VH-VL binders against Iron-sulfur cluster assembly protein CyaY (cyaY). Designs and how they scored, part 33

Target 1, 110 residues: Iron-sulfur cluster assembly protein CyaY (cyaY), of Azotobacter vinelandii (c1dj52)
Amino acid sequence: MSLTEARFHELIDDLQQNVEDVFEDSDLDVDLENSAGVLSVRFENGSQLILSRQEPLRQLWLAARSGGFHFDYDEAGGRWICDASGDSLGELLARVTLEQIGEELEFPEL
Below, E stands for the ipSAE of ESMFold2; O stands for the ipSAE of OpenDDE; V2 stands for 0.75 times the mean of E and O plus 0.25 times the DockQ between their complexes.

## First folded at step 24 (VH-VL; framework fv_miptenalimab)

Design b35 (from a21 with light chain Y53F; at its last read DockQ between E and O 0.71; V2 from the best seeds 0.73)
Fold by ESMFold2, look of step 24:
Structure b35 (fold): chain C 110 residues (1-110), chain A 121 residues (1-121), chain B 107 residues (1-107)
Amino acid sequence: as target 1 above (110 residues)
Amino acid sequence: QVTLVESGGGVVQPGRSLRLSCAFSGFSLSTSVVGVGWIRQAPGKGLEWVAHIYYEDDKYYNPALKSRFTISRDNSKNTLYLQMNSLRAEDTAVYFCARITWQNDFLFDYWGQGTTVTVSS
Amino acid sequence: DIQMTQSPSFLSASVGDRVSITCKASQDIKRYVAWYQQKPGKAPKLLIYYASFLQSGVPDRFSGSGSGTDFTLTISSLQPEDFATYYCQQYYSTPWTFGQGTKLEIK
């Protein structure tokens, strides 16, 4: 309701690019695929992260080993916030990456 | 084509054990975003979540059943198991196995036809 | 544990009617509700997830709404094949729990 369709997609495109950049700048051997608005990160151990957009609710959805997470954009803070836990997307991405592959990565623009 | 087929049900006396199996095909537990689980339904009653398991052996249980039931799987055989110990009359139900996937927000999208467990003297 | 109170227990309606089934959660569960359809002798079928998203292959006469504690499944124009029992399920926190069911009888 607070986001136009165009701004929503631009914000999602930006966050997906930031996530790709973090993994590309790492030494990690990951397969990145971004198609049809869905970013898939596949780790060498076979586990995945999947970031998809849900336009009707203006949400980012993250699928990880530990479950599914749904984020609303907080315009005041300039970040995506999980509807259930209040964690930022950056905090959750760092946590699930550590859980899935044992690596500490930072997602500072999220 | 996704299929799940349960087996191992039967009639048992209270206090006994049973091991249920679910053979599945059309998918595998090869990714962290796919799982399988058990849901049961007592005669004439509603649905009750029992347990589910993911690729990395992450297991989740209904707390009321955790002390007596153990979920496991054999990925090489595409088979899910439910070990049920110390069975009680209230465990009488049809036991379904079902798939969980990220595409449906980790909900049960494909189900087997169920296997019947009857606990009676 | 989160209790899901579903109503009515039984609903009788004619082909072509608009029908609604409600589900109330014992606490705020945001939008973490799914709806299932179960026909006699069959396994349940997922209809709706995250309160309002339609599962692939489900007819668009089915819709879901609500957030917080009050949720509704609506069938906009009832068809003979919609005779079934309907269940809501919360997945906000474990244990995941279901409503007691609503049996929809077609006149």
Scores: ipSAE 0.664, ipTM 0.888, lowest interface PAE 1.4, mean pLDDT 91
Fold by OpenDDE, last read:
Structure b35 (fold): chain C 110 residues (1-110), chain A 121 residues (1-121), chain B 107 residues (1-107)
Amino acid sequence: as target 1 above (110 residues)
Amino acid sequence: QVTLVESGGGVVQPGRSLRLSCAFSGFSLSTSVVGVGWIRQAPGKGLEWVAHIYYEDDKYYNPALKSRFTISRDNSKNTLYLQMNSLRAEDTAVYFCARITWQNDFLFDYWGQGTTVTVSS
Amino acid sequence: DIQMTQSPSFLSASVGDRVSITCKASQDIKRYVAWYQQKPGKAPKLLIYYASFLQSGVPDRFSGSGSGTDFTLTISSLQPEDFATYYCQQYYSTPWTFGQGTKLEIK
């Protein structure tokens, strides 16, 4: 079963807000921009994370310095899962954050 | 406007080295989730991925070429390089440089016109 | 390495025709497939990414479909400028690999 457009948008909004909250509460020097379904996270060292809403497939895409990742929402588990690795969005965000800035950050809601 | 211009191609003998350059403009590797890479095409053949860089010094290689080829970049010059050592006849190809960006799922969306490398005795 | 078996190698068609080119991956690669168009003496041009996403500026007569191992590029109504060589590419895992190509010729 595929997500409705409305439900998908709601989930993406909640997801991006959660990511913003985590970074805002982290005391990291981060520049956050959210516009038109694209959340950009710019770290102090210039590296970025970009979380973009992809409506055609009801996916969330993550762009990091190591490449792109695609996530599907798992209704049963209430989490976003990478189509290639099977990792949760929270796990992957934690990993790429560590790789890019050397800081450990958890995304418990993802 | 995004542009990429390859240079450094030529005719070389087997075993020799050659360094290709790719001057690019219209984007920067230091300000966005953008990369650059090399793709080659032997005469009358298909495409072969060589290597790419997503960000500063994050290099990815075709395993078949990693031991002989080195990709590097100079952000201050907006230039991508491909150092090719121990060249072989099968390395004869047009070498393209191309941009990688998150907007296209990290695929090559802008390409140069290529520079020709001919390895012949 | 993941092999992309592209077919047909050659395709003859007329302006206005609907044509399809297929690529079969040697393993499940989800939707990590791109399609390129290349004209003689020119660099490839990205058409489709992630199996079905149309690259900006590409006419909507081009479309991509498929997931898993079987992928298809479709041109709904061939135009004169569409006669070229087409390549599929997988980027599910390195090394990235391309299909052998399909030369689309005018009948």
Scores: ipSAE 0.876, ipTM 0.948, lowest interface PAE 0.6, mean pLDDT 95
ESMFold2 (binder alone), look of step 24: mean pLDDT 92; pTM 0.933
OpenDDE, look of step 24: ipSAE 0.835; ipTM 0.940
ESMFold2, fold request of step 26: ipSAE 0.543, 0.567, 0.609; ipTM 0.862, 0.870, 0.878
ESMFold2 (binder alone), fold request of step 26: mean pLDDT 91, 92, 91; pTM 0.918, 0.929, 0.925
OpenDDE, fold request of step 26: ipSAE 0.875, 0.874, 0.875; ipTM 0.948, 0.948, 0.948
ESMFold2, last read: ipSAE 0.600, 0.546, 0.605; ipTM 0.874, 0.864, 0.877
ESMFold2 (binder alone), last read: mean pLDDT 91, 90, 91; pTM 0.927, 0.917, 0.926
OpenDDE, last read: ipSAE 0.870, 0.875; ipTM 0.947, 0.948

Design ctl (from a22 with heavy chain V33S W102S D105S, light chain Y50S Y53S; at its last look DockQ between E and O 0.40; V2 from the best seeds 0.00; counts 0 for: loop humanness VH .296 < .308, pae E 9.8 > 2)
Fold by ESMFold2, look of step 24:
Structure ctl (fold): chain C 110 residues (1-110), chain A 121 residues (1-121), chain B 107 residues (1-107)
Amino acid sequence: as target 1 above (110 residues)
Amino acid sequence: QVTLVESGGGVVQPGRSLRLSCAFSGFSLSTSSVGVGWIRQAPGKGLEWVAHIYWEDDKYYNPALKSRFTISRDNSKNTLYLQMNSLRAEDTAVYFCARITSQNSFLFDYWGQGTTVTVSS
Amino acid sequence: DIQMTQSPSFLSASVGDRVSITCKASQDIKRYVAWYQQKPGKAPKLLIYSASSLQSGVPDRFSGSGSGTDFTLTISSLQPEDFATYYCQQYYSTPWTFGQGTKLEIK
């Protein structure tokens, strides 16, 4: 089933809160900015993760050092799934965070 | 207004090097969520992606060109560079500089007018 | 690497005509397709992204459709300024690749 606009934004807001909570609880020195549909996580080494909602597609897009990743929401599984790889958003966030700053983090419920 | 202006093209002999510049305005690479890159077009041919760089200095290359071409930037001058080494006749093309933004799907939304590189013996 | 094959390579049409250009990917690329317009001696201009989303400032006579491997750019009523070469591009994975182009000519 296609997501409604309202449902999509609710899912994105929940996702962003979960991501912010993981980084805030991690003791990492990061700058978090969340505005205009974009969540950015800037690490102390100057690299970033950028999560952008793409409303027309009902997708979340992640920009990381290694590239751009596009996610559809799987309502049955309750997770965002990368169209290219089938990885969950949580798996990809863990991977790109490890690649960019060497930290192993878990992203539950993603 | 976003603009990109390429320079540094010219005629060069095979085996030599050339550095292209792209001066841009209306945005900055030090601002998150942006990148810039190079795309080339050989005479009478289509478009070929060369390389791009993001605001975090991560660089991506066409694998066929990676051994000879290096992308770099100078944020204080709002300038993107392409160092091209060991040039070959097949590198003859118009080289375009273009912007990438995350807010526009990580696509080339603004392009310069290009600079021409001719590699001839 | 993902190959993008455009057809036709040349298309002859008159002002007011409806025109369609197709692009076929060598594998499933979902909706990660962009379309560009290039006029002689000018830089390409982004028209469509994400297969069907219209770039800001582009006339709404341009539209895109498709997903998976087959994509179409349509111009609903050709204007004199639309005679140009059109390229599709995949951005599903690097290396990013373009179709060979479709030259739209005046009949």
Scores: ipSAE 0.006, ipTM 0.629, lowest interface PAE 9.8, mean pLDDT 86
Fold by OpenDDE, look of step 24:
Structure ctl (fold): chain C 110 residues (1-110), chain A 121 residues (1-121), chain B 107 residues (1-107)
Amino acid sequence: as target 1 above (110 residues)
Amino acid sequence: QVTLVESGGGVVQPGRSLRLSCAFSGFSLSTSSVGVGWIRQAPGKGLEWVAHIYWEDDKYYNPALKSRFTISRDNSKNTLYLQMNSLRAEDTAVYFCARITSQNSFLFDYWGQGTTVTVSS
Amino acid sequence: DIQMTQSPSFLSASVGDRVSITCKASQDIKRYVAWYQQKPGKAPKLLIYSASSLQSGVPDRFSGSGSGTDFTLTISSLQPEDFATYYCQQYYSTPWTFGQGTKLEIK
C-alpha cells in the first residue's frame, strides 16, 4: 500500500464519479446516491450495487447480489483490479450489472 | 449511543412460523452505508450469518436460509424484522440483531443481546 | 463456503499472561478477518477488523495479525474482564462465516 491517504481519496472520488457518469449516460432507470465514500446504485428491479471506500486497506469494495469484491489500484495500468480474480472493476461492474438486470453496460477505464 | 434490542423469541413446534423484531436506536436506516442484520447462534455453537438489509431496502440472505426466512424493516419505527417459516429443530438458537457499520458497509459493529428461539415437538 | 478453524477451542490462562488465539481459513481471504469477544448472555463485541485494525474503544492490549489463511488474536497481558469466548470471522465472501470459538478461562 504505497498510496497516500490523499491520493487514495482522490482516486476513489474519481472512480465513483466515473461510475455515476456511466449509469447516468445509460438508458437504465437507476437511483444513484454518493455519500461519505459510498456509492449506491439501485436498479429498477430493486437490486443494488454498493461501492465503498476502504481507507485502512486502500481498497474499493463492491457489494453485489453475487457477492463481494475487493479492488486495489494499479498505478501502472491506471485501473482497479480485483485482488482475488485479477479482473478489472470495469469488467466486474459489467458482469454484475448484466446478472442483476440483464442489461449490458460497459465501464471503460476502470 | 447505538442500541439494538431483539424480541419475539419463544418456543414453537416444527413447521410453524415466527417473526422476530429488532428495535434499534442511535442510528437510522435512512442513513447511507448503514445496514442491519441477523446472526444466530445455536446452543453451544458458533455464529451463523442469517441475513441483512441496507438503507435502501437491499436484502442479502444466507443461501441456506433464503427459502424460509425473510428480512424486512420499518424505518419509521426503526425496527428490523425476521419472518421465519417452516421452522426446524436446527433453527433453535439465539438470534442477534446487529448493525452494519457506516464506514464500510461490510462489517457488524454493534450487536444486541439476542432473543431465544426454540423449535421442538 | 469458507471455513474458519480456531485453535485452541479452550484455553486456560492467568491474569497478566500473554495469550494467542489462531484462526485458519480454508482459502486465501487476504485480510478480511474480524475478531469478536462474547461473554455469557451478552452481545458479541467487535475487537479487530481487517485482521489488524483495532476497533474504537478496544484496549490496545488486543491486537490482530495475519494475512492469507493464518490469523492470530493476541492479548498482551490478560485482565480479569478478558476471560470470555472469542470468535474469528471472515467477510471475504458470502456467506460470511465464523470460527467455532475459543473459550478463554481463568486458570
Scores: ipSAE 0.070, ipTM 0.786, lowest interface PAE 4.0, mean pLDDT 92
ESMFold2 (binder alone), look of step 24: mean pLDDT 91; pTM 0.930

## First folded at step 25 (VH-VL; framework fv_miptenalimab)

Design c41 (from b35 with heavy chain Y55F; at its last look DockQ between E and O 0.57; V2 from the best seeds 0.70)
Fold by ESMFold2, look of step 25:
Structure c41 (fold): chain C 110 residues (1-110), chain A 121 residues (1-121), chain B 107 residues (1-107)
Amino acid sequence: as target 1 above (110 residues)
Amino acid sequence: QVTLVESGGGVVQPGRSLRLSCAFSGFSLSTSVVGVGWIRQAPGKGLEWVAHIYFEDDKYYNPALKSRFTISRDNSKNTLYLQMNSLRAEDTAVYFCARITWQNDFLFDYWGQGTTVTVSS
Amino acid sequence: DIQMTQSPSFLSASVGDRVSITCKASQDIKRYVAWYQQKPGKAPKLLIYYASFLQSGVPDRFSGSGSGTDFTLTISSLQPEDFATYYCQQYYSTPWTFGQGTKLEIK
């Protein structure tokens, strides 16, 4: 079943807060900005992660150094799943963070 | 206001080289989420992706062209370059530069007017 | 390399008509298709990305649909400014490739 507009935004708000919490707890010097529903994570080396919501398809989009990734919410598993690769959002975030700044972080709620 | 302006086109003989430039303004390149690239169109033909580059050395080439073409940029001048070597008649085309952004899923949202390259004896 | 086969090559239509242009990929490319409009002597203009998202500033008479291998650009109620050549592009994998184009002409 497709997500309602309200539930979609709640799920995105929750995942964005989770991502912010992981970085805030990490002691990394990261510039976090959430504006107009778009979360931007800027690392010390100048590279970025950008998490944006795409309401028409009820998707989460991740922009990273390695490219753009598009996620559907899997209600049964309670996770966001990449449409191209099948990776979870948590797996992708951990991977691209390691690639971009060399840090091993975990995103266990994603 | 985003603008891109190509230059450096002209008429050259086969085997020669040209360097195209694209001066852009109204945006700043980031390391991974904003880029610029080249697309060409031969007379009466469709579009062909040539290459694109992001802020760092993340470069992507059409494999049919990568042995002869080199993309680069000068951050201090907001300028994109395309070095074209060993030119052939089939390289005759209008060459467009265009911006890539994360906001449009890394597709070409703003284009220059193009510069014409003609390779003929 | 992923081939994009566009159909038809030519389309003759009148102002006010509804038209559709199709693009078929040689393999499953999910939703990674863009559509561009090009008028004579001009650069292409991005219309649609990710199969169905409308680029900012593009009129809502343009729409895109499809996933997998079959994609469609639809223009409802054609306007005089819509007579142009239209291209699809895949961006699922490099090399990025375009369809051969569809020239939409006034009847």
Scores: ipSAE 0.653, ipTM 0.878, lowest interface PAE 1.3, mean pLDDT 91
Fold by OpenDDE, look of step 25:
Formats: sequence, C-alpha cells, structure tokens
Structure c41 (fold): chain C 110 residues (1-110), chain A 121 residues (1-121), chain B 107 residues (1-107)
Amino acid sequence: as target 1 above (110 residues)
Amino acid sequence: QVTLVESGGGVVQPGRSLRLSCAFSGFSLSTSVVGVGWIRQAPGKGLEWVAHIYFEDDKYYNPALKSRFTISRDNSKNTLYLQMNSLRAEDTAVYFCARITWQNDFLFDYWGQGTTVTVSS
Amino acid sequence: DIQMTQSPSFLSASVGDRVSITCKASQDIKRYVAWYQQKPGKAPKLLIYYASFLQSGVPDRFSGSGSGTDFTLTISSLQPEDFATYYCQQYYSTPWTFGQGTKLEIK
C-alpha cells in the first residue's frame, strides 16, 4: 500500500513543522525557510539542512553537508526511515546536526 | 553561468608528481550544499570516480587512489586541486572536474572539458 | 566495491527506435543509480538521478526505471543527437562506481 497524495502532504507538513519547532525551541541561531515543500535550515557557520518533499516517490529527502538521504514513511512505526541505512529521520537529523554545528538536538517521533 | 575549467595536465614519467587545477565559477560552496570532485577516464575506457569534497573539510577518496592522490580546495581562488604523486601508467586519463549539487541528489551535474594526463616513460 | 554490469556494450539503432540499456548492481543499491550521456571529446552529461528522476533540461524521451539490482535507461524515440555512449553509476556507497558503458551507434 502506498500513501495517498493527501496523506503524504499531511505527513510532510507535520514533519517539517516538527523540525522547525525543534530548532525554534533550541538556543541555536538558525534561519528557517519553508517554501514549496522545501524546508531550509541554515546554521550560523553557513552550513545548512534541506528537507524537501518528493511527490513522485512519496519520499522526504534530506540534504546535509555530508550528503543526501532519502526517507520512506513507515506507517507501522510512524516514522520516516532512510532507505539506505534504515535509520530514522530523527536519528539522522540529530547526527548531521551534531556533525555540522557540534550541538546535540533530539528530533522525536521522526 | 556555471563553469569549470581544468588545467595542469601533461606528459610525465612514472613516479613523478603532477597537480591539476580546476577553476570554477557561477556557484558558491561556502553557503550552499554543493561540492566539487574529480572523475577520470582512461583512453577508450569508462569513467572512474577519483575524489570529491563537500565544503572544505569533507573529503572522499577512491580507496584505490587515496594513498597517492590528494584533493584540496582554495576558496579564495574558487579552485579545486588534485595532487597526484607516484604516477603510474594506469593513471593516464582525461581528468574531469565537476560540481556536485543537492538538487540532483548529490551528483555531478556540471563538468569541465577535462585535462589530459599521460604517464609514460 | 559495488560492481555495475552494464549491457549491452554496443547497440545499433535507427532514428525513431525505442532503445533500452540495462545495469545490474552486485548488491541491492535501492534507487541510488544515475545515468550519463557522453559524446566524443565531451564531458559526460547527467541524464537521470535516483533511478528515475529526469535531470533538468533533459528531454522526456529519456527515462529511468528500476530498484534493487536491476536498472534500465530507456529512450522512447531515438533522435539523431542521442547517438553517444551512456554510463550508469551507483552512488549507494563509496567508492562510486560506473558501468562499462554502452555505445549507441546509428544503424
């Protein structure tokens, strides 16, 4: 079974809002921009994270300094899972954030 | 306009060193999730990934070449380098530099014309 | 290292033909496959990324398909400018590796 377009959009919107909330609630100085299904997180050091909606495959793509990652939604677990590593989006976001700015953040339910 | 121009190729004897340069323009690596790298192609052969850099410090090498090749970048000059040491005949190839962008899944989307390296006694 | 076995090595076709080139990965690489076109004396040109996504500016007669280990590049109606050498690439893991190439020649 595949996600419907409406469900996919809802999940992506919730995901991106969740990520925004995590950064906004942190003490980090970040610039957040969300436009046309692309959430950009720019850190003080100039590095960034980009979370983009990929409609054709019903995927969420993450661009980090270390590379690109692709996530499928796991309905059973309620999480986004990287197709390559099997890691959750939350785990990967935490990892790349730590790598890029040396700060530890938790991204629950992702 | 995105441009990449390789230089530094030539004919060298085995065991010698050579440094290639790639001058790039039309994009910034300082604030964008992009990279640059090297791909080579032996005469009449296919493509071989050499190395690439994401930002300044994230270097990735073909393990077969890591001990002899060093990739580096000078941001002030918008130039990518490939230091090649202990050159061998099998290193004979056209060396391309190319840009890596996140928009196409971190792949080489713009390439230079290439510079030819010939290693022969 | 992950091997990409590309076939055929040579392909002869006519303008208007539908042609397909295949690549088989030595292991499951999900959709981490790209396709390039290279003309003599020129640099490769990116056509497809993530198995099926068309690179900006590439005609839609080009398409990519596949997942896991088997991947295909298809040209629905061959045009004169499409005669070239094509390469597949995996970027599932380093080192990135390419197929041997397919030279598409005019019949």
Scores: ipSAE 0.843, ipTM 0.941, lowest interface PAE 0.6, mean pLDDT 95
ESMFold2 (binder alone), look of step 25: mean pLDDT 91; pTM 0.930

Design c42 (from b35 with heavy chain T101E; at its last look DockQ between E and O 0.09; V2 from the best seeds 0.00; counts 0 for: placed apart)
Fold by ESMFold2, look of step 25:
Structure c42 (fold): chain C 110 residues (1-110), chain A 121 residues (1-121), chain B 107 residues (1-107)
Amino acid sequence: as target 1 above (110 residues)
Amino acid sequence: QVTLVESGGGVVQPGRSLRLSCAFSGFSLSTSVVGVGWIRQAPGKGLEWVAHIYYEDDKYYNPALKSRFTISRDNSKNTLYLQMNSLRAEDTAVYFCARIEWQNDFLFDYWGQGTTVTVSS
Amino acid sequence: DIQMTQSPSFLSASVGDRVSITCKASQDIKRYVAWYQQKPGKAPKLLIYYASFLQSGVPDRFSGSGSGTDFTLTISSLQPEDFATYYCQQYYSTPWTFGQGTKLEIK
């Protein structure tokens, strides 16, 4: 089942807002910037996470300290799944956040 | 304008060491989404990845070379280094410095013109 | 290590031709392939990443396709400046490895 362009962007907008909400609800001092459909999360130690959209493939891309990760939307499960590892976006975000700033943070809707 | 300029190449005897430098401008290693690396090309041959490094000293090496080669950087000088020890004839190559950036899926988007290392008696 | 095998090693074609260069990976690497162009005496230039995305500033006569183990770089309407050697690269896992190269000669 292929996603329409409109549904793809809606799903990305929703996940980016969820990520912003998780960080805003945390005690963490982070700089959040959402510009031109790209969400940047900059931590006080200078490291960052970048969530961008790759429309031709209907993918979410995550850039982190440990590298780049590419996610397809699994419509049946309602989650974004890494094409290489099978991890959900929430699992990967939790992992890279722990690696970069030592904080255990959950992304339960992702 | 992104530029990378390699230096430190030359002719050396087997068993000796060299330190290559790469001075870069138009970007800095002040954030985790940018890196720099080394790729080499033996005369008349293809490309071989050597090593790369990111802002937080995350270093990645070709396992065939990691016992003899060390990558490092000096962020205050925007300079990347490659320390090459116990050089062998098969290390003869042009050594390119290249940038890695998140927007191009962490691939080598800007390259220097290379510095030549010749290992011979 | 993942081996990348390019075919053909040499290709001769005329201006205006459509040409294709293939790259075969020794295992499933999903879409983790890049393509580079290198002219004699120059550094390589990135053309394509993630199998099919065109690098900024690269003419749209270049395109990439494939997934799994078989990948193709296509040049539509070959131009005189496209004379070069082309390399594929996998970045699915370290060590990152390159194909042996394809030298494209303009007739």
Scores: ipSAE 0.662, ipTM 0.893, lowest interface PAE 1.5, mean pLDDT 91
Fold by OpenDDE, look of step 25:
Structure c42 (fold): chain C 110 residues (1-110), chain A 121 residues (1-121), chain B 107 residues (1-107)
Amino acid sequence: as target 1 above (110 residues)
Amino acid sequence: QVTLVESGGGVVQPGRSLRLSCAFSGFSLSTSVVGVGWIRQAPGKGLEWVAHIYYEDDKYYNPALKSRFTISRDNSKNTLYLQMNSLRAEDTAVYFCARIEWQNDFLFDYWGQGTTVTVSS
Amino acid sequence: DIQMTQSPSFLSASVGDRVSITCKASQDIKRYVAWYQQKPGKAPKLLIYYASFLQSGVPDRFSGSGSGTDFTLTISSLQPEDFATYYCQQYYSTPWTFGQGTKLEIK
C-alpha cells in the first residue's frame, strides 16, 4: 500500500508548486530554484529552505536553519506529516520561515 | 567508516587570527543530505555551537561569533575550515568538527577528537 | 536564545543504580532535544534524539522522556562505562544551545 513512484512524483511536484506559489504570492523577496527534485527557497538575508524529494523513502525532506525534517504523505488527510513530530509540513514551514526571516506565512493544505 | 580529524590549534595572543582545519572521510559534502559544523568547549565548560554548513554554500553561525568567525569548505579536499579572527581569551577551547546528517534531524552524529586553541597574552 | 538548564551539575551514584538527569528549556521546544555523553578527553557521543529516540548502537538502559520544557535522561542500571558527563541540547531553533552538563561520578 506504499505510494507508487508515479504517484509520489506527482505529489512532490504538486507540493513544491504549492510552496512556490505561497512564496510568490507573498511580499517577500525570495529566490526560488527547483532542480532535480530539490526546491530551494533563498531569502533576502541569505538563509534558505531546502525541500528535497527522497524517492527511495517516498519522503519529502525539509532542511532549515534550525534542523532537518522528514515528511510522509498522509493519503487520508491529504497532507505531508513529519514522521517524528506528527506536525504538518505547513506548520513546519510556517515555523521555520518565521524563525529565519521574521515573517509569518501560512502554508495551507500542506 | 566516517572519520573527522581537526588540526590547526595552538597558542595565540589576543587579537590574532587562526585557521582550523577538519579533514573528513567516509562521506562527501557533494550531497545535499550531509553537512559539517564546529562545536567548541571551553576548559571545564559545556558545549557551544559555532557554525555549520549543510547544503552547498548555506552557512549558519552562532550570532555571538558571526562577526569574527568564518566557516568554509573545500569539497575537493574533503576539508572543513574555521577562520577565527580577533581572537579573545574566551575563545580558548577545544574545537570539534562534526558531521550533520539529515537523516538524524541535523544532529551531530560523528565527531572528531578536537583541536585545542589557547588564546593568552 | 533558548536556555537549557541542566540539573544536577554533579551526581554521584553506584553501579546498578537508577539515575535521572533533567533539562529545562526556557520555552516550549516540543521534543527537539538531544542528549550526549562525553568522557574525559573524548568527543561527545549522541545518545538520544527527539527527546526519546535511542541513537543506533546505544544500550537500551538509556532512555529519554519529556516534551515542552521538561526533559529527562534516565539510565536504568548504571554500568562502569556510564560514568561520564552528559549534555542536553535543543535544536528547536538556532542558535542551538546545550545544557551546562551533568558529571556523573562513581560514589
Scores: ipSAE 0.769, ipTM 0.924, lowest interface PAE 0.8, mean pLDDT 94
ESMFold2 (binder alone), look of step 25: mean pLDDT 90; pTM 0.926

